# Designs tried in a protein design chat: miniprotein binders against Rap guanine nucleotide exchange factor 1 (epac-1). Part 4

Target 1, 139 residues: Rap guanine nucleotide exchange factor 1 (epac-1), of Caenorhabditis elegans (p34578r516to654)
Amino acid sequence: CGYSVMAGKAEKILEYVLETRIDALGDDISELDVFVEDFILTHDAFMPDNTVCNFLKSYYFRTPYRATRDSITDSCTEEVRCKRRVVQFVYVWCSLLRVNFFLNPVTNSFVEELFCHVIDDRKRLGGMEDILTRIGSIR
Below, E stands for the ipSAE of ESMFold2; O stands for the ipSAE of OpenDDE; V2 stands for 0.75 times the mean of E and O plus 0.25 times the DockQ between their complexes.

## First folded at step 3 (miniprotein)

Design f17 (from Fd with E5R T7Y E43W E52R E54F E89L)
Fold by ESMFold2-Fast, scan of step 3:
Structure f17 (fold): chain B 139 residues (1-139), chain A 94 residues (1-94)
Amino acid sequence: as target 1 above (139 residues)
Amino acid sequence: SKKVRIYIRVTGDDPEKLREAIEEIRKLAEELAKKYGLEVEVWVRVEGNEARIFIRITGDPEKAKEVAEEIAKYAEELAKKLGLKVEILIEVEE
């Protein structure tokens, strides 16, 4: 009781959240998306933290398959957008769970690892400054 | 397809009343979605004396919006009948 049917694989739901809900937040996260909040608070019912963190890690390193063929710049912009989506999701997740996010070794280890990846990616990609600032505020 | 989201927060000290509210709201959402050819997903989280119910309706935007409003109205009336507090938010995609 308390758990309803979710469509498809858990990863597809996460992808939807990142690409539609988190992406729509842009830089204004003062007003939380109700869907994102409820998803974060209920994910344990169908998706353990390990699964969420592993998917977010894979999504962070994703290069959009159907990016336009016209420009290398367009490809890099889309790659940065995937990284921004992941960091914004983690920021919201941390803000909802507060101390409990860091008391959980799974989520704590994940955010530490993610911070290192953002620092490294800043050296090779433009447009990472707001992402670094956001992840740094978590760390 | 367009999506409509409903967020319902129900609070009360009687766990049986809280459970009844959750099941009745879920049942109505599923019945109305089936009646109007819409897809529905329901997520529920219960924490202490509070239940959070998230409903996503996908399909014809006009029908989805009307169904969401019907669910919200029912939830408010049910909460009053059961002596529960309720907060509802509806989000409609443009």
Scores: ipSAE 0.000, ipTM 0.122, lowest interface PAE 14.4, mean pLDDT 70

Design f18 (from Fd with E5T T7I R9W E41R E43I E52T E54V R56Y E87R E89F)
Fold by ESMFold2-Fast, scan of step 3:
Structure f18 (fold): chain B 139 residues (1-139), chain A 94 residues (1-94)
Amino acid sequence: as target 1 above (139 residues)
Amino acid sequence: SKKVTIIIWVTGDDPEKLREAIEEIRKLAEELAKKYGLEVRVIVRVEGNEATIVIYITGDPEKAKEVAEEIAKYAEELAKKLGLKVRIFIEVEE
């Protein structure tokens, strides 16, 4: 079990993991960040699986900040980056838990839902090919 | 392996005090780990006026938990002394 000395948003830890740790991994999953591994293995103390899945879903559909309305291309690139971070995190999570990830109905349902979102987004967004390949390797 | 994770967020507008807090916390973690025959890994990330310090302690679970609580208490006292804000989270495996 764990405890918190001061109140804080658990979501901020997950956001940090996605934006700093997962983003830095790129395509090389063999160089797993120990912080990411430890977070995944210990998140239950402060963030149950359903809360993690709900945050990841929200982050996947995040609308990036736009400096100007004239740059739709830059907005699409950042939107795809958020989707890549979520799929990469889920891939690492699945790789660590293996069969137990799919035996848990929360995580199993979430990855199936996420796969459908990636398929749909690939029809309208460029740069989704690596994301589709990654999530396809989970299914 | 049984491990204890401590996450410390230190926030303040004085970069020298922030740096002092990071180094004192790191030093205590390494010193206590050595004293109790535990393994420790310290990861520090500084972004603007906030430092995130993650400490992983591996070894005897009772000693690891005691060390984690001592580090947390020291971090709170140090932050108060330096006029910094601190948030701490401790997790014990199993």
Scores: ipSAE 0.000, ipTM 0.144, lowest interface PAE 13.9, mean pLDDT 72

Design f19 (from Fd with E5Y T7F R9E E43V R45T E52Y E54F R56E E89V)
Fold by ESMFold2-Fast, scan of step 3:
Structure f19 (fold): chain B 139 residues (1-139), chain A 94 residues (1-94)
Amino acid sequence: as target 1 above (139 residues)
Amino acid sequence: SKKVYIFIEVTGDDPEKLREAIEEIRKLAEELAKKYGLEVEVVVTVEGNEAYIFIEITGDPEKAKEVAEEIAKYAEELAKKLGLKVEIVIEVEE
């Protein structure tokens, strides 16, 4: 007997990484969580790059939690936090893979799209300066 | 290969039984890793009536694979005993 793979399961692990491990890194990414490093270096074993990029794009555009709907400022803060988590994850991913990240058309195209989204969102949202600086350092 | 990954999804409406399954699976993974000189990392996420358990085993590839299969078998038996649904994926690094 064999076990079957379901894409949604791997996405739960990635969500955990974004919400706990990446969020905890803050402004200083010089010290990397071993689990995050291992996940990034081995994700291809259980989650292909295209699936990771598609999930990150979805997470980047995640709507604010319903519980914060009564405050537009709280809603915007949570939206920016999701965007920051995605950009920080991509920065770490790029830092570990270096030239291989950009030689891969999937990840290269994704980071180009992400950069454009960050530029556009800066016009509409406050608190995007650090995110723009971070993604700009990748390019 | 050096690493083996196990992804376990456990589903059930009884939160106490769900928690029991999570703790027993985690305990077995840690015990087997210690017994066979392997490194193990266990990550658990719970959402409503579903629990997702990710286990990464590092070390001797043959022992890691055997440990992964033993964990999977135990998880299936435990889920059946507790009336839970379980789905398991094992991936071996090439």
Scores: ipSAE 0.011, ipTM 0.220, lowest interface PAE 9.5, mean pLDDT 71

Design f2 (from Fd with E5Y T7W R9F E41T E43L R45E E52Y E54V R56I E87L E89R E91R; at its last look DockQ between E and O 0.23; V2 from the best seeds 0.00; counts 0 for: pae E 9.2 > 1.5, placed apart)
Fold by ESMFold2, look of step 4:
Structure f2 (fold): chain B 139 residues (1-139), chain A 94 residues (1-94)
Amino acid sequence: as target 1 above (139 residues)
Amino acid sequence: SKKVYIWIFVTGDDPEKLREAIEEIRKLAEELAKKYGLEVTVLVEVEGNEAYIVIIITGDPEKAKEVAEEIAKYAEELAKKLGLKVLIRIRVEE
């Protein structure tokens, strides 16, 4: 009961990280702020690895709907943005944990699964090339 | 060492007072952690007029629990003073 409350609020914190802090990083993770670093290094306490990975997978496949009359092109761009956020987060996560990220079977399996999703999505979505390059560099 | 978690959920009509409460709680957590040689992590999520604060305290378990209870008491008193509503849960790693 108490654990479900923690998980729901932790997921909102992860969503915030993806939508604000990860977007601000660009390609240079050397300037990572302490909030993202703290989340990644301590999340196990309130959001286990499998819960993080499940949320990231759900977020990766989001197709955000806008209440405005946005074009379909704008919707496809936002879909790719969600995917970019997830791959960037995993890149940062792996960069902080190094070999320990791959020794963990949960996170190791997740990155392989995510790589396959990126490969599949590249077949149907434009703008995935940088995302594919980034996830490929993790391996 | 065991970890102690504090979940603080703050809501109110005045965003400036909400931000003040968040900052004062963070300052106290950092000050107490330094005083007792503990490690502290503070994570904050704000959505509209609601703030979700997770504080994680690592170190000597008796001191960490005492610090967590002091933070919780302070947060309740501060919220009352500022006209904010607060819910607090403390969990100790089992």
Scores: ipSAE 0.011, ipTM 0.282, lowest interface PAE 9.2, mean pLDDT 77
Fold by OpenDDE base, look of step 4:
Structure f2 (fold): chain B 139 residues (1-139), chain A 94 residues (1-94)
Amino acid sequence: as target 1 above (139 residues)
Amino acid sequence: SKKVYIWIFVTGDDPEKLREAIEEIRKLAEELAKKYGLEVTVLVEVEGNEAYIVIIITGDPEKAKEVAEEIAKYAEELAKKLGLKVLIRIRVEE
């Protein structure tokens, strides 16, 4: 739009989406958060696809800095939660763009990469089964 | 018709100023939309000292874009006035 950036990081918006909006989403796209949807559809205005994917990757591998809020199950660990959020975001992204998601070499490649990471993590982390199922469903 | 999006990311140390900015921007968006017969949706989320504002304008594409630019300009000026940091992007739906 030509406006100068006074301050702030565009990635903070994506981080906000991941941390505050994604967990509340279900499997039904009809219940998709309008904010999340609009972000996905308009993010290229401030973050190109490769930047989004790079951020998601970094978020996926983010080192936990907070204690598990719910120690009942491994799926409640912060590490697994971050991974789940990324996969869920990608699922929503794919659901919105559909064929265009895979026609885009950036997002197509990212899904494959992420899938490999999920497989690897399932070997060492509990609670990754559903995450694997989810990413497998869009691959 | 095509939608015009305004993404505004605002940060500041004073939550009251942040609130003020949000309300002023919302108000302006609604007023301008009404004035020019446009549809507007304002989404606001606040996390700590950070605010995320997404304004969606629907209607006449040319007017919508003009209104979007006016809102953006106002937001930028307001942020400066209030000592807030701001990132603004306008996106026209393809």
Scores: ipSAE 0.054, ipTM 0.429, lowest interface PAE 3.3, mean pLDDT 85
Fold by ESMFold2-Fast, scan of step 3:
Structure f2 (fold): chain B 139 residues (1-139), chain A 94 residues (1-94)
Amino acid sequence: as target 1 above (139 residues)
Amino acid sequence: SKKVYIWIFVTGDDPEKLREAIEEIRKLAEELAKKYGLEVTVLVEVEGNEAYIVIIITGDPEKAKEVAEEIAKYAEELAKKLGLKVLIRIRVEE
């Protein structure tokens, strides 16, 4: 096996976490990844909470990449997966920080806004029920 | 496999010095990993005057910890020499 080197914007590390570490958890987040835990506990050293929240919001509303023009089901599935990744990340973040997460007005405002987006998206997208349940557990 | 994580945050106003610090830290990590038969992954994100480096070392836990501490000391000394600010954290899976 070899090395892996990645360079870019600070948000690329968060994207890596969402796509590699959070996505690997699937629908079961009962186990915590040490990489994810340490990233959450140390992110304020390199990425302010407001920057994290802004990126997560952008990622939540990401326009899905389509492999083919007639792959509508795959496109919708990927859109829902992006939303699931963001909500799962926030749930882990909340679980690790507990009261400190809710004492922070930035994260509090973000969670409230995210909850409203999940409710709205559930009206137009299938497969949102698990995501709604998860974010509801934060509120 | 047991892992050791090194989280390095580097800031400075000279982009070339920042790039030099990143490259030297990466080279040392790779050199030490090869010398001690360890695996290493180096993740680097640069935004303006800031760089975030994550080094993940896998292998023999005692050697991995020694390598991590050596990298951290080198990074601190290099940052001081180059007029950069640095924050370092090491975590060892037990």
Scores: ipSAE 0.000, ipTM 0.208, lowest interface PAE 12.0, mean pLDDT 72
ESMFold2 (binder alone), look of step 4: mean pLDDT 86; pTM 0.853

Design f3 (from Fd with E5Y T7V R9L E41L E43R E52F E54W R56F E87T E89I)
Fold by ESMFold2-Fast, scan of step 3:
Structure f3 (fold): chain B 139 residues (1-139), chain A 94 residues (1-94)
Amino acid sequence: as target 1 above (139 residues)
Amino acid sequence: SKKVYIVILVTGDDPEKLREAIEEIRKLAEELAKKYGLEVLVRVRVEGNEAFIWIFITGDPEKAKEVAEEIAKYAEELAKKLGLKVTIIIEVEE
């Protein structure tokens, strides 16, 4: 039939990256995703760092949907998945920019705030301690 | 300047046709940007039978939007000619 054109927000691309590319990494934080790397290296052309950081903060606290069942587990699982996607994305971002990520006050402030949230949520996140350690080693 | 960007997902089983589509889309984007005095950045990633083409256009917003629409139309026609599937998203900075 042809193509679909959608009017929307720049954050739709970041949502796609998180939900499709980052989610596919699972627990393999060492895997390289060329698409994600290219997005991170070029995002400044159309999406400033502050916009990315603000979206990631919102996404970390996302409530994906109301639990349709009397099962709290489904809701908790989706929340954990969203949080993990954000942490994994930030890890890739830090690994690509290295010292420059932390020299930028916008991204440095964001990651410090994120660390506090991840530590508070650590039992729910299934121990993302290894990712936190890796990010700290880059700093 | 306001930014306009296009994301084009092209899918097909013939790698030669996929490459042809990528090259023609890139060429058109660069030609139109030059014609209208706009800046353009094209990024391509191929994974299996899918190609993602990111086009970022910077400059006069009315011209950038017109160029984006022209690229989208061309991509659709080219995909149809080559037997490929195409999905296009155009975003204009608020």
Scores: ipSAE 0.000, ipTM 0.214, lowest interface PAE 11.0, mean pLDDT 69

Design f4 (from Fd with E5L T7I R9Y E43T E52R E54F R56W E89Y)
Fold by ESMFold2-Fast, scan of step 3:
Structure f4 (fold): chain B 139 residues (1-139), chain A 94 residues (1-94)
Amino acid sequence: as target 1 above (139 residues)
Amino acid sequence: SKKVLIIIYVTGDDPEKLREAIEEIRKLAEELAKKYGLEVEVTVRVEGNEARIFIWITGDPEKAKEVAEEIAKYAEELAKKLGLKVEIYIEVEE
């Protein structure tokens, strides 16, 4: 019946998935790691959808460690990378659940909210075009 | 087969000691996995003065759990020896 989870560990597992598995996924869903598929399909057994969505929102707005004067460009790149990881995770989630993803008001509301954030952030950050295209493909 | 995930966060201002901790933890994970006939995957992310080490162990659940606990104990002892801070989380698939 899924994972044995102590308080606070669920968010660490999500962070791991975003930073390792999703980061490596790229554009081809057919290359999906079996662990990511199993995690997405079983997460409700140990972590409710609203908790996942709240963590993803927090991760999307994560700011990188304070950049020095000569690493400001690297800071902006890492901020965009966090946003890309969240959108890629949501894309995989949607692709696996299909119609059931959109029938769930929690996930449906979250993807609409996320789309608005991507549009707003594109005005401030370079390198958002691929992210906008990906989230647009979900709708 | 079942999976066990170990998440190790190591923090310190000395990059040499941080690097040493990462390599020693990876080495132990690979050695123990080989000894007990388990599969292991180690992924490391470094951000600022913090290293995040993710160790996936696949195979026999009881052996994987025992190996995960041994790695966690070693990481705690090593961090103390090197003057680093450490947080460890172990997730066992039931």
Scores: ipSAE 0.000, ipTM 0.191, lowest interface PAE 12.1, mean pLDDT 71

Design f5 (from Fd with E5R T7F R9V E43Y E52W E54I E87R E89L)
Fold by ESMFold2-Fast, scan of step 3:
Structure f5 (fold): chain B 139 residues (1-139), chain A 94 residues (1-94)
Amino acid sequence: as target 1 above (139 residues)
Amino acid sequence: SKKVRIFIVVTGDDPEKLREAIEEIRKLAEELAKKYGLEVEVYVRVEGNEAWIIIRITGDPEKAKEVAEEIAKYAEELAKKLGLKVRILIEVEE
C-alpha cells in the first residue's frame, strides 16, 4: 500500500467533529464553524475523500448499541440524530468547496447515494423531513 | 516529493497547559528534524479548549516516518502528564 494511516485515530477525529461541532450547529447551520471549516479544508491531506465518505456512510447507518425493550424510542431518536449529523456535515462540506465539490466524482457519487438512503429511511423513520430538505438543497 | 504529516488534536480545560503542550511538541519536532537532516513545518490552530497541530516532515521517508512516530509517542506521554486529551493521525506517502 502507498499510505499508512492510523485509521482508528482518523475516525475518532471525524466522529468528534460530527458529535461535538456539527451537533452544536443544530438545525440552523447559518454560521460557519471555524473549526469545522479548517477540518474540511485540510482533511484531504490526512484522509482521502473516499475514506471520509466511507466513514460518513458507516456513521449514517450507526445502530444504537444498547437498545432495551423500554428504550426503543430513544434508539430511534439516536438513529435519526446520526443521520442528521452526516447530512449537516455534507452540507457544510458542499458550502465550503462549492464548484469543486460538484466536480469531484467521489463527493457527487456519495451525495447521490446518501440522498437515496434518506429517501428510503423516510419510509421507515418519522423524523426525516428536515434531513431530506437539507440534502435536497445541495447543488 | 515524499512527505510525512502528523495531525495532532489536543484538548484540555487549562489554557496554559494547552499552550505548554503545543510549544513542547513544536520544539521536539524542530529538534528531531535538525538531528536527522529533515525539513519540518509546524502549523497550529487554537479554537476554544482545542489545539490542532499539523506537522509536515520532508526528506528521507524512512527517517521522516521514525521522527513522526517519536513525535506521536512524545505527544501522548506529554498529554498524559499534563492531564490533556490527545488524538493523533500520521500519513506517510510512498
Scores: ipSAE 0.000, ipTM 0.144, lowest interface PAE 13.3, mean pLDDT 70

Design f6 (from Fd with E5W T7A R9W E43F E52L E54A R56L E89F)
Fold by ESMFold2-Fast, scan of step 3:
Structure f6 (fold): chain B 139 residues (1-139), chain A 94 residues (1-94)
Amino acid sequence: as target 1 above (139 residues)
Amino acid sequence: SKKVWIAIWVTGDDPEKLREAIEEIRKLAEELAKKYGLEVEVFVRVEGNEALIAILITGDPEKAKEVAEEIAKYAEELAKKLGLKVEIFIEVEE
């Protein structure tokens, strides 16, 4: 039996995954966390692909808290970190589903849109080179 | 085997009561999983005056569901006792 799942509550689990598990992976994808794998393989049970993609897009464009002038560098670093977390999650998702990721028009369209956003942001933000390389490696 | 997710959001201004709720819920989840031969993973995130306790139960679907319901009931009773707000959802894999 299913219990009522609230959109805001489900998104908090995904945010937890991005901020703790995905962030902890750094650049080494070979040490894939079992929790991340389980979450990706079971997310359809409580969060449809459209909802996941919409949340990831929102998280990618998240504006970090603006503090004093002294915190401008930290703000820019957090903005890039959010983008890195999203791209890393998508890379893991693609790696687990493989061809099925691209056969799904929702996920396939989202990764193409995300790639365009990374290209655009690279022109405006420093520190995007590894993120672009990562999303480019999905193909 | 099947997977059951429980997400428990606990809100309150007393950090000691919040910590107590987290630890008691974790303890119950681990005890019930051991009692019923299930696997359990407990994830906790604390942000300000709110905590998310996410519990993944793996094993026999009927037992996992019963354990999830027992944890949810306990969390509601504990939150009421400690003067905390609680919201819970459970999702069962089919």
Scores: ipSAE 0.000, ipTM 0.255, lowest interface PAE 11.5, mean pLDDT 72

Design f7 (from Fd with E5L T7F R9T E43R R45Y E52L E54I R56T E89R E91W)
Fold by ESMFold2-Fast, scan of step 3:
Structure f7 (fold): chain B 139 residues (1-139), chain A 94 residues (1-94)
Amino acid sequence: as target 1 above (139 residues)
Amino acid sequence: SKKVLIFITVTGDDPEKLREAIEEIRKLAEELAKKYGLEVEVRVYVEGNEALIIITITGDPEKAKEVAEEIAKYAEELAKKLGLKVEIRIWVEE
């Protein structure tokens, strides 16, 4: 048999998408992964929008494990990377659903909240410029 | 209430065989769901020479997983018989 089987919490599937598929995307969404598109179009069948938004919010604020003070540069890079993954996923989600993304109070409220977080984090973290530009383009 | 999703991508230059594959996979999914008392939803997206079939199975987790694996196996055999390319992924909610 040539099919792949993955099992887990719905959140683990979303984490996989963020860490492998979304992370592999460049700044050009014209090369969108078919799997990512499929997942976004069908996620509400097994993972309600509220669950997706709550997980994305948790993932956005995920802090990398800090074993030593010497790892601070890597920690900051990974923290920003998690934020970039979430914003990129939301951008793709919005691009696929278009007006329907904003007609949905759950996704509309989430993107507004996420925008505020990005603005706040830009004051604290370096490397947020492209993330702010991306989330700003959604509004 | 556990859900199992099957993502089937079928590719081929013969539109009649592509349509046949889509219809046969859909029919099997609905037949097996009915036989085992499961809920099934089938979505199909066709673009050019490629079709994406998304099957959502809801119900008893062991039966849903077994049915998903039967559908995947059938899709692979059918694609091989029809000379189509196929890629299948199964997601099982825990």
Scores: ipSAE 0.013, ipTM 0.428, lowest interface PAE 7.8, mean pLDDT 75

Design f8 (from Fd with E5T T7I R9L E41W E43R E52T E54F R56L E87Y E89R)
Fold by ESMFold2-Fast, scan of step 3:
Structure f8 (fold): chain B 139 residues (1-139), chain A 94 residues (1-94)
Amino acid sequence: as target 1 above (139 residues)
Amino acid sequence: SKKVTIIILVTGDDPEKLREAIEEIRKLAEELAKKYGLEVWVRVRVEGNEATIFILITGDPEKAKEVAEEIAKYAEELAKKLGLKVYIRIEVEE
């Protein structure tokens, strides 16, 4: 049995999804997380698509700072992890909405922009191949 | 546009107990929202032995927060009574 109460903004729910649920999926996203699926299907009630996309873009480019995280993990590794979380979330989102994801100009434009960012970052960062493969499989 | 979201994850092997928990939690949320003049929206997803309940409350932020905490407390007590596992998260929009 567990119980936790946390005060936060709407963006904190998305951050929780990325850091807890999506991160827990790791490389295997064949099993759909019920929480992630429900969030995607209900987010319109409290967070419009353009707000979600804007948050995901900011999260994709965040660079966790070691000192504030009290972490020994390499900053480059954490940067790639953030990008992987965003791409995996978008993949799940697209897999649930299918054609409707691409008919929505907001989500369609966002995934096209995200793809370009992944290609650019692959030139600078190692370990981006799985992320590029994942986003390239979105259709 | 202040909103309060409750995410309740309930797990148990008895589908009747799980169904009972979902119905009682939804009923309480709707009753409290009506009592305090708040709007409530409930979405439930059930897969196997696990149910995820999303409750979105809008209206007066102080009342919405109090209602969310009351729902969370009730869900915890009900889960314990029914032999279910429960995880609850409350998010308050500033």
Scores: ipSAE 0.000, ipTM 0.103, lowest interface PAE 18.1, mean pLDDT 69

Design f9 (from Fd with K3E E5F T7V R9Y R45E E52L E54I R56Y K85E E89W)
Fold by ESMFold2-Fast, scan of step 3:
Structure f9 (fold): chain B 139 residues (1-139), chain A 94 residues (1-94)
Amino acid sequence: as target 1 above (139 residues)
Amino acid sequence: SKEVFIVIYVTGDDPEKLREAIEEIRKLAEELAKKYGLEVEVEVEVEGNEALIIIYITGDPEKAKEVAEEIAKYAEELAKKLGLEVEIWIEVEE
């Protein structure tokens, strides 16, 4: 008999992908993780594109952890890392879907919005150059 | 070539029970794969009191789907027995 797709905490799966799989990939698409590829190609079945984009936007703006003065540098590094993770995920997503990524108004609008955020953040944060280059290469 | 994958997210404050849940789920997945002539791959990531278990099933699509459903049911029952929280997602390729 048919089984309904059981949806858990979508955010936790996306967080896992960003924090473990995307970080591990670096910038080399030729070493693409099979799980990341499968997740991206099948996410529509259990998570709409709007849900993915909304989570990625919230993750991009995560407030870095702050504890002591000595931790401020680490907090800024983590903020940039969150932004890098989101842009890398979008790059992989675009690379797998190609033309279909840009024909979809949801993903197309999201990447345009994300590009504007990266430009703005580059003005106040160091270490954004690779992220800007990556997001720029998507368009 | 993967026919089905299952994502199981488990949380709990008892590391021993979390470890037990992970191993029992893995064991069932491997036993069912052997029984039905399917290929199975299990990946586990543990961070603090959280664990993510990803199971890929390859082979006959109908049998893979049945096995995935049985694993999901077992994981839910086991988590309840051990006082853990669990959330499960199943994706079937057709």
Scores: ipSAE 0.010, ipTM 0.240, lowest interface PAE 9.7, mean pLDDT 69

Design h2 (from Fd with K17L E20I E24F K27E E69L K73W E76R E77L K80L)
Fold by ESMFold2-Fast, scan of step 3:
Structure h2 (fold): chain B 139 residues (1-139), chain A 94 residues (1-94)
Amino acid sequence: as target 1 above (139 residues)
Amino acid sequence: SKKVEITIRVTGDDPELLRIAIEFIRELAEELAKKYGLEVEVEVRVEGNEAEIEIRITGDPEKAKEVALEIAWYARLLALKLGLKVEIEIEVEE
């Protein structure tokens, strides 16, 4: 086997992708990031879709343990940034797989659940408008 | 005792990616050695944008060879995932 060892390390690689590569992406460059594209297109040989989805869910609800420097006046907190990273990753994933993303029950269920979370979080958090727009464009 | 030595050289511009690769390969080597009842030693050297990971496996020669090949395969997959350049050399005492 050996597959279980790789799956156990997948979360560190995903965290790196979210925190460095995805943070740097904009509308114009999302399709051009070869690193992100290669990771998405080959991840199932390395880790299964449900492992990726489960990590993304946990990362979406991540809350920093320390207060932000300007938490009172800055609505763009680390919490919102984590949510933005997850949604941007899913957007790129969906863009690459197209119809196959929705034909897969795992990814289809995940994006539906994620959309509901974004709708709910918009009611209580500021700075969610760009995230809602992005995930709305997937459907 | 017979030994199998793997030298993995990883090159890339991102120090975080090098760190992740080094730790992943180290843990993989240690876990596989434990699973197969082998002894393992891992040495790491980092110079600029290049990391050299030297893994020495001691024990049953056939099992050591299999473990070395498995480590090499996963190291290549990891390099592909992280966009790193990788070179691997395996040396067996016969």
Scores: ipSAE 0.000, ipTM 0.184, lowest interface PAE 14.6, mean pLDDT 71

